# VHH binders against Chemotaxis protein methyltransferase (cheR), part 22

Target 1, 268 residues: Chemotaxis protein methyltransferase (cheR), of Halobacterium salinarum (b0r4j5)
Amino acid sequence: MTDFQTLLEFIETETGFATSYYDESYLDRRVSARMRRRGVEEYAGYLTLLEEDDDDERAELLDTLSVNVTEFFRDEKVWTALRDVLLELADTVRSIDIWSAACADGREPYSLAMLALDAGLDPRNVSILATDIDEDALARARAGRYESTRTADISDQLGFLDNPQEYVDREGDRAFVVNDRVKDLVTFERHDLITGDPKSGFDLVACRNVCIYIDKQYKLPILDTVSKSLREGGHLVLGQTETLPGEVKERFEAEDPRIRIYSRVADT
Key: E = the ipSAE of ESMFold2; O = the ipSAE of OpenDDE; V2 = 0.75 times the mean of E and O plus 0.25 times the DockQ between their complexes.

## First folded at step 13 (VHH; framework vhh_8fcz_2)

Design v4 (from u2 with Y32H S55E T98K; at its last look DockQ between E and O 0.61; V2 from the best seeds 0.00; counts 0 for: pae E 2.4 > 2, unsure alone 63.2 < 65, grease 24.9 > 24.2)
Fold by ESMFold2, look of step 13:
Structure v4 (fold): chain B 268 residues (1-268), chain A 121 residues (1-121)
Amino acid sequence: as target 1 above (268 residues)
Amino acid sequence: QVQLVESGGGLVQPGGSLRLSCAASGFTFSNHQMNWVRQPPGKGLEWVSGISYDEGDTTYADSVEGRFTIIRDNDKKMVYLQMTSLKTEDTAVYYCAKYDSSGYLDYFDYEGQGTQVTVSS
């Protein structure tokens, strides 16, 4: 066992965070961030720090390990507003085409599908395209199987909906599987937001919490692709902490700037 | 090497004002959204505010909306947080941050030591 593996074993034992459920590079990035903050360069030194019953550092580590974990209906205020967007679309277009760009493990597109069904939309009139560059993530997304952890309960995430049992099946105490009613609305495909061809004709594009936005050289091409993929009057939703740079802001009108929902305006 | 140096914290009465500053170096500052995050005593990190690389858009957490203003100066490579109507619950260590370049996951890069804001009667 490496020093890193020894550290992960200790973390799971002491905090209850199920390190075995996560990719090691994901865990290493978060552990290393705490190590840098504490001025510790080696895993063994950090383990010693944690062993000295430093409850403050153990709590900080747990918080860091839990940040950026995907979840259903992430930032519920946005999803309340998205329900209104879907209802508006149902009244104004015959077929609603939705794109979940950079869908990761699929919770976002499935949340969109569940929201549409819960809002009473006819499933024959709703189509969700979900894309990501990671084929392994897409395979997991297609399976639609998710497990609760000690620190994160899938049932709690689905609590946004009044009747989540209509959309997911329970398998044992910890696993939840998105049912066929929901899966039938979603199509998964590989797509690179930076280099891939723009899509077109979408009524709603969700492009939320995408780390690829971190540098202007990536953010601007992605927003250009998203802008071109929306029809005039189509809707863009971004993550709560994400900004819409002024260079592209004139293509959009803020529907609700506090929750990062925008409408595409006419080009002139 | 990325460096973020926060300053401007201190002790202040409820209802008071402070301006936090962050000096940035080691990256192309004008290419990145900048953020403020904070850590209240005994609690986890929470995002406070963000500003686009071209200053064209700002976002705020509900808890600070209307009271805090994020601004940046790309020429000086500075970001600021103007805080007004401060409350005891604003007590925290405040960090200047950018998104981490790690790819598929949102993660803030807050490598500075932070600046302490304490709001107490």
Scores: ipSAE 0.444, ipTM 0.766, lowest interface PAE 2.4, mean pLDDT 83
Fold by OpenDDE, look of step 13:
Structure v4 (fold): chain B 268 residues (1-268), chain A 121 residues (1-121)
Amino acid sequence: as target 1 above (268 residues)
Amino acid sequence: QVQLVESGGGLVQPGGSLRLSCAASGFTFSNHQMNWVRQPPGKGLEWVSGISYDEGDTTYADSVEGRFTIIRDNDKKMVYLQMTSLKTEDTAVYYCAKYDSSGYLDYFDYEGQGTQVTVSS
């Protein structure tokens, strides 16, 4: 066992953070960054520090590792705005077509489905396509089963809804399963946003927290694909921290820059 | 090796202004959105602002919108945060950060020691 692996085991055992569930190289980067901030060069030295400083440093490390990017109704203000978008669409189009791009474990497309249902939309008039390049992620998404962890409370995430029990079933104290009413609105498909063909006819495309992980050389193709997949007047929603490159910014009009919802403008 | 060096912090009275700077090296600067994040005392890390790789777009946390301005210089590999109308709640260690390409737990990657901003009367 390497010093790093020993460190990871310690972290998991002592902090409860499930290091074994994550890519070791990623954890190495994050832990190493924290080590640098503490002026520690070796994993063994950091382990010693954690053993001696069982309050402050452990807490800081856990905080560093505890950021969840995949959540139900992440950024509630955005979802409040999306509710309005869906209601407007319901008044203007016969059927609402939504694309959740890079849907990961499916929490976003299910959130969209739940939002639509909660808004009182007819499920027969809402269709959500959820895509990801990762088949394992899609398998998890299709299962629609999620567990609360120390850093991710599913019940809290679903707190955006007045009656979450209408959309999920509890399995024990910590597990939640999206019910068929919600699942019936969502279709999952493997798709590569970078190299895959554009889609078409979507009223809403969610591409949230996708481009934050990639170089601009891939960001542009993704946004180009997304922009082509939207109908004129369709809506794009990004992550709260994400920005549009200048190359594609002219294709969109910000509905609210703070919310990161955009309307697709007509091509000139 | 990615290196981000923050500077420009200090003690300022409420309503005052500060300009933070970040010097970046060890990666292709112009390929990444750059961000500012901060950690208030006793609290977790929070995102403050982001700027696209080509300066075409900016975004801000609600708490700083209208008061802070993020700027970048790709030639100099610098990111700046102009802070105005500072409040006591802006007190924090500020870090310059790029997006994390790993895509697992956190999309922020910061390497620097940060710069302390203290807003106090």
Scores: ipSAE 0.269, ipTM 0.671, lowest interface PAE 1.8, mean pLDDT 87
ESMFold2 (binder alone), look of step 13: mean pLDDT 78; pTM 0.790

Design v5 (from u2 with T98R Y110H; at its last look DockQ between E and O 0.29; V2 from the best seeds 0.00; counts 0 for: pae O 7.1 > 2, framework grips, unsure alone 64.6 < 65)
Fold by OpenDDE, look of step 13:
Structure v5 (fold): chain B 268 residues (1-268), chain A 121 residues (1-121)
Amino acid sequence: as target 1 above (268 residues)
Amino acid sequence: QVQLVESGGGLVQPGGSLRLSCAASGFTFSNYQMNWVRQPPGKGLEWVSGISYDSGDTTYADSVEGRFTIIRDNDKKMVYLQMTSLKTEDTAVYYCARYDSSGYLDYFDHEGQGTQVTVSS
């Protein structure tokens, strides 16, 4: 066992952070960054520090390891724009079909549902498909229960809405459950974006913060699938850090490249 | 060896300005989207801003939109973050980070040592 692996084992055992489920290179980068900040150069030395400074440094390390990318209404400016997109769609189509690809724990599709309801759309005219490859994630999503943590305040995330209580019920001080009004708009399905068949007929596809977590060789297949699933004139929304591959860029026109919303153009 | 070195942090009063710099080396700089991320005290890593490899596209977190400006110089292999109208909540260690889509559970495959930005009266 390497010094680093010993360190990871300690972290998992003593802090509860499941290092064994994470990519070792990722953990190495994050841990090393923290080590540099503490002026420690060796993993063994850092382990000693963690053993001696059992509260403060351990907490700081956990903060360093934490990356929150799944949130309700992440990047509010995007969701503000999406509201306008939904309103426009409501004027142009009879029924709005939305696909939330790689929906993880479901906060994105529920955000879409809440957004639609908050915008005053008739729930009967909005359908959201939420897919993920991970059955466990989908189970969490279906449950629709979320808890605030030290680094993630659900109440703050829902602050985008004027009256979040219309869409979620509180369970204690930190837990929130999406209510049936919202859940009724969302259907969950297992789907593999890489190997699965394209879908069709969607007016809006959210594929946000998906490609950043996969090997780059799969980025093109994913976006190819997504692009084929959109109707002409449909909308694609990506994550703030994501860009379209050159191979599929011609299939889209940027509505607002700053917030990564694109329109599907007709094939030539 | 990929290296990112941040600088320009410091103590500033609310409403003040700072300009962060990141010097990149050890890779083809112009092939990568560059980002600024920050870690506030007691919080996890937060994405701040990104700039495409050709500087043609910039994005910002909602919290910094209109106040921060990301710039890159591919000839000098530099990334900058011009921060204005700084707020106390902007206090954090700021990191320059190279975007990588091949990694898992992370946006980036490299980051620097960070530079401390403290906004306080």
Scores: ipSAE 0.017, ipTM 0.370, lowest interface PAE 7.1, mean pLDDT 87
Fold by ESMFold2, look of step 13:
Structure v5 (fold): chain B 268 residues (1-268), chain A 121 residues (1-121)
Amino acid sequence: as target 1 above (268 residues)
Amino acid sequence: QVQLVESGGGLVQPGGSLRLSCAASGFTFSNYQMNWVRQPPGKGLEWVSGISYDSGDTTYADSVEGRFTIIRDNDKKMVYLQMTSLKTEDTAVYYCARYDSSGYLDYFDHEGQGTQVTVSS
């Protein structure tokens, strides 16, 4: 085990920040920024500093590592708008097919499922495909069990819903388990957005917070695949920080670009 | 090697304006979305704005929308942040960043030391 990996294990154990969910190069850049501020050149030296410090440097490190990660109902304004989209779809199509692309540990597709149920949609008419390249993340997603940490309170994340107890059960003090009503709407599958087979016929595709696909040579194929996966009039939602390049934007009409929701228009 | 060099920060009064600049090198600049992120005093990194590689689309954090404008010049390999109606809450070190293609989730690849913006009376 490298000095850096030892450091990451210490951080996760002592702070609850889930370093195992992040790429090591990503974490290295943020950790190195703190090391530079403390004048520490080696990971082992920084680990020693963290072990001996009365939590002051640990707190500063956690603040530097802070980033928006996947959570239930991430960016609540988007979910308010998505409720309206789901209600519109329920009035216009018999069966609503949704794709949560790059679903990580499953909180996004489960949020979509809970939103559909909470909006009063018939669960027999809603189907959510959730995909990711990380089989370990998918295994956690299928289990649907989530634990609050010092920096990630599951109860607060579910606060978007008035009655989250209808959709998740508590286990002990900090664990939340998505119940079968919600799980029944979601199918999990491994899929690589770059190399995987194209999909089609979806009414809504969530392709949110997929920052690892920023290089044009990969981003264009991904967005082309996502565009083709939607039926005419289908809805695309992107993450707040993500852009829809002009080369692809002609296929879409902005419903609300502030919250990154678009409609697929007819090809011209 | 990727290099991102921020400049244009300074001390301004509330309601003032600044224009931040970022000079990029060491990668094919026109292939990447560029972003501004900031770190307020004693807080973690906060995403501010992004612009597509062809300038065809921009996006902003709610806290800055309508006040900040992101601009890029692919020929000069520059990205800018035009800030107006500045508030004390905008006080932060500002970094430009691209998404790291090896990253995961909301990862931003910032390698510069940033530029300090201080908004105070």
Scores: ipSAE 0.592, ipTM 0.833, lowest interface PAE 1.5, mean pLDDT 84
ESMFold2 (binder alone), look of step 13: mean pLDDT 80; pTM 0.814

## First folded at step 14 (VHH; framework vhh_8fcz_2)

Design w1 (from u2 with Y104R; at its last look DockQ between E and O 0.58; V2 from the best seeds 0.00; counts 0 for: pae E 2.1 > 2, unsure alone 62.1 < 65)
Fold by ESMFold2, look of step 14:
Structure w1 (fold): chain B 268 residues (1-268), chain A 121 residues (1-121)
Amino acid sequence: as target 1 above (268 residues)
Amino acid sequence: QVQLVESGGGLVQPGGSLRLSCAASGFTFSNYQMNWVRQPPGKGLEWVSGISYDSGDTTYADSVEGRFTIIRDNDKKMVYLQMTSLKTEDTAVYYCATYDSSGRLDYFDYEGQGTQVTVSS
């Protein structure tokens, strides 16, 4: 095992930052920036510094790494607004079809399922398709098992709900498993947003925080596919940092631009 | 190699204004969303603002909406952050950033040294 791999294992075990979810070159750039600031030239020396941690270097490193970590109910104000969207849909359609278009390890589609149940929707009338290109992420998502760390508590993430115990079971002190009541609403499928066929007829599409939308030659076709997968009047939710380029933006009207929820407008 | 060079920071009193600049090179600038992120003293990175590759859409963190304006010039390969009504809470090192093209998760990739903004009486 390399000194860098040893360092990454230490970081994951001591901080809870899931280094295995990230590209090693990304991690190395961020680690190396901290090493330069501390005047350390070698990974082994930096590991020693982290083990001693008298200057809170673990926290400084985590601050450099952590800005984009997945969590249940990420950005709670969006979830308050999504609850209202689900209630409106329950009043206007017989069956609510939801697509979590890049579901990662499953926290987003499970948050949607929990929200629907918490809002009192009939589970027989709610169906969530969860897709991703990463089969290892999908395997974790299907298992629905998540562990708290010293700095990231699953209970805190689920705190958006009054009674989260209705949706997850505890395993020991640190692990939470999404129960069958929630899992029954979610179907997982591998789907490549760039090369896969468009879908259709969804009432709500969540396409939040998808890093593969970097270059416009890929981002525009992906957003076009996602927009076409919605029925007229269907809802799109994006991550708070994401933008809609001009051509795609014309197909939507903003319900609340600060939280990136949009309605698909009628074609004329 | 991607290069992002931030400038325009400084010391300013609360209520003041600054304009940050970022000069970009080493990639096809006009193909990417550009962002500003910041790191307050002793805290993690915070996303501040983003602008689509064609300037057709902008987004802002709640803490800066109405006070900050992101602008880009694709011909000059520049992105700017016009900051007004500055607060002591805006004290941070500011970086311009792109999303990582190789990343599976949504995260910001920044290359520069950043520019220090200090808002203090």
Scores: ipSAE 0.443, ipTM 0.763, lowest interface PAE 2.1, mean pLDDT 82
Fold by OpenDDE, look of step 14:
Structure w1 (fold): chain B 268 residues (1-268), chain A 121 residues (1-121)
Amino acid sequence: as target 1 above (268 residues)
Amino acid sequence: QVQLVESGGGLVQPGGSLRLSCAASGFTFSNYQMNWVRQPPGKGLEWVSGISYDSGDTTYADSVEGRFTIIRDNDKKMVYLQMTSLKTEDTAVYYCATYDSSGRLDYFDYEGQGTQVTVSS
């Protein structure tokens, strides 16, 4: 057994983190990143550190390892602004078509659905397409069941809403299930943002979870696809840390660059 | 192998300025967004700023917007962070980083050893 594997066994047994569910290379990258932050170079040294009952470090490690790609209402200021966007769209279009690209486990598209309902929009006039390349993620998304973990409190995430119980049902103390009222607004589809069929006609596109494609050879095609999917005057919402390449930036006008919401401008 | 080396940190008074540098190697630098992140004492890692691979776009955390400027030089494989109007809450170890391949927006696969920035009167 390697030092790294020994470390993983420790992590699993002592913290409850299921390391066996993750790719070892991923875990190595994340653990190594944490080790660098603690000034530890060797896995054995890091194990020793963790064995000394450093609860703070164990907590930080779990946060580092946990794959929380999406959250309900991640970055509340963005979602507050999106509420206004939805209200504006409701006044200007008959039906709002939303695309949640790279929706992962579905918390983003469900957040959009909840937001629309909470804003008082007619569910008959709101349609959300949620796509991801990962079928397993989509299966989780379709199930719409989420559990709180040590590093992710679903109740806190849903705290953006005054009455989250209108949109989710609790199963025990830790589990939440999105109800049919919300699910009915969302359609899930497998889609490759790079090679998949083009999409068009959307009023709002959320592309906040595409950082996995960090190389421009992938990023440009993705953003090209996204930009073409929006109608003129449509809205793009990006991840908080995401940037637009120069090639694509001219296709948008920033509504608020701080919250990464843009309007699609007419092609020149 | 990916290597990032940060420098330029130091002790500065509130209202002062610092310029951080990051030297990158081991990957096609000009193909990737570069970021600055920081870890304040007793706190977790937080994203500070990002710059597109072509410098066509920049983004900043709310806490540093208007005060910090991120710049890159693809020829030199360098990324910089010009910090002005520094505050005590800016005290942290600053890291240069590129995105986490897991897709998490505020997590990064690669970062250096960091450079200490201390803002104190």
Scores: ipSAE 0.573, ipTM 0.807, lowest interface PAE 0.8, mean pLDDT 88
ESMFold2 (binder alone), look of step 14: mean pLDDT 78; pTM 0.797

Design w2 (from u2 with T59V Y110H; at its last look DockQ between E and O 0.66; V2 from the best seeds 0.00; counts 0 for: unsure alone 61.5 < 65, grease 25.1 > 24.2)
Fold by OpenDDE, look of step 14:
Structure w2 (fold): chain B 268 residues (1-268), chain A 121 residues (1-121)
Amino acid sequence: as target 1 above (268 residues)
Amino acid sequence: QVQLVESGGGLVQPGGSLRLSCAASGFTFSNYQMNWVRQPPGKGLEWVSGISYDSGDTVYADSVEGRFTIIRDNDKKMVYLQMTSLKTEDTAVYYCATYDSSGYLDYFDHEGQGTQVTVSS
C-alpha cells in the first residue's frame, strides 16, 4: 500500500469521507493542493498531521474534498439575475431553449429548471439541454439524487427557493431527489465542447463549470462553440471568476459584468 | 513545475494603497488566466481578481470592485494587483493563482507562499 493509499484509508475511516467513490488521481490532486497550503510535502507527513487530532485541518481537508463542481443555485445573485433573464425571454420568444454546458452532476440544469418553474413559466415552453463529456456524471445527473454531506447541505443550497419541496423529494434526512416535474424539462447528452458537434438556437447558455479548460488552446474553441450556439440577443452566463478573452469578447456585451452574464451581439 | 512568487505586501492604514506583484514560471504564462486570491485570518481562501491571458478582460470580486486593478505583463511573466482605498477587511495573505487543473473542487491553485497585507489604523 502506498503512502497515499494509506492516507486515503485514514481519511475514510476517521472522517467518513468516502474516498473509495472517487478517482484516486482526482483525490491526489485535491489532497496535494491542501498539503501545499499546509506546507507539507509528503503524504506520510500529512497523515501524521491529521493523526495528531488536528480537527481544524481535518475539517479543512473535508471542505476541500467535499466542494462540488456544481451546486444548486450557486451564487444566488447570479440566479436572481437569471430569473429576470428567463422572464424577459418568456416575453420575447415562444419557447426558451437553454443549454447547460459541462453540467457535471446536473445540479445546474436542474437549478435552471426549478428557476423557470418557480418564475411561473409554462414548462411546455422551456427546454433545457444539459451536456457533459463525463458519462458517469451524466448518469448521476439523470438519477437526480443528491445527498448532503458534512460540508455541503443540499437543503441550504435549495434555500434559494421558497418552496423547494415542490421540486425535490426527500429521502431520509440527507438525500434529495429531483422530481419528474423538474426532470421533464431537462435532457442530458454526452457532448465534447471542443470536438463535439456544433449546437445552435439557444436563448441561454450556461457555461460556468469549465474552469478545467484554462489553457487558451481549449478555452477558445469552447467559447467559440458556445458563442455560435447562441441566437443573437441570447444570453451567456459564465463562472464568477471566468474571463472572456478579447478574441471572443467582441461577440458579447456585458449585461452585468459582476455576475458574468452577457448578451450575444450581432456578428460584424 | 508551476512556480508563483508573490511580493509587495505590507502594513498600511485604511484608505492606503499597495501594489502586489507575482512572478510566474514553469508554464506557458501567456496561455492562462491569472488570478489573485486571498485568505483572511480565520477564513477560507477567496477569489479576488482575474485577468485573461491576453489582458482583454478583467474580473473582480464584489468586495474589491472599483478599488483593485489587476494587470499582467506576458513578456515578463508578471501579474500585478494595484490595491487602493484599502479597508481593514482586506487584511489577508494574498496569493497569485491559476485555475485548479482539476476544475472540480477549488477553482484555484497557488504554489507561492503569498504576501501578507495588513490594513490597520
Scores: ipSAE 0.586, ipTM 0.811, lowest interface PAE 0.8, mean pLDDT 88
Fold by ESMFold2, look of step 14:
Structure w2 (fold): chain B 268 residues (1-268), chain A 121 residues (1-121)
Amino acid sequence: as target 1 above (268 residues)
Amino acid sequence: QVQLVESGGGLVQPGGSLRLSCAASGFTFSNYQMNWVRQPPGKGLEWVSGISYDSGDTVYADSVEGRFTIIRDNDKKMVYLQMTSLKTEDTAVYYCATYDSSGYLDYFDHEGQGTQVTVSS
């Protein structure tokens, strides 16, 4: 075993964080950030700090490692507002087309599907397209099976809903499977937001927490694709910390900028 | 190399004001969204505010909305945080940051030393 693998085994054994569920690059970046803060250049030296729990380093590391990228109903305030958006759409369009752009392992599009059903929308009138560039994530998303870990409880994530058992089945003590009622609303497809063709005619696009590109030369094409894929009057929802550069912002009116929900305005 | 240097922190009374500054170098500053994050004593990093590369859009955490203003000057490669109506809960080390190197918004890449803000009587 490498020094890094030895470190990961220690972390999982002693802290309960399920390092085996994350890829090495994700973990290494976060471990390395803590190592730099502590002035340690080698994994073996950092392991010693953790074994001694110097200055509560185990807790500091867990905080860094526990930042989840994907959850059901992530940032619950937005989901309360999205319920109202879905109800408005049900009153104004006959068929609601939703796009979860960069859906990762599928929790966002399934959250949208569950929300639509929970709000009382007719499932025959709701269609959710879910896309991502990562084929492994899409495979997990299609399976719709998720396991709680010691640091991430699926039951807690689903707690946004009053009756999550209507949408998700338990398998044993930690596995949760999205049922067919929910899965039937969602179609998964590989799509590259930068190089892929824009889509069209969507009533709602969720493009939340998409941070694969920081530079404006990539961010602008992504936002342009998303903007072109919405119909006039359609809604865009972004991640809590994401901004709309000025040129793209002009295509939208802020419905609730604190929650990052926007409406596409008419072209002129 | 990327360098972010925060300054302007200090000790203030509740209700007071401070302006934090961040000097950036080593990257094309005008291409990137800039953020402020903070670490309260004994707690993890908390995102505070962000500003688009062209200053056309700003976003704030609920806890600071209406009290803090993020500003940037691309010519000077500076980002600022104007804080007003400060509360004891705003006590933290403040960092300016880009997004992390893997592109995840929930993990900010901060390379600076930060600047301490302490709000107490």
Scores: ipSAE 0.546, ipTM 0.811, lowest interface PAE 1.5, mean pLDDT 83
ESMFold2 (binder alone), look of step 14: mean pLDDT 77; pTM 0.792

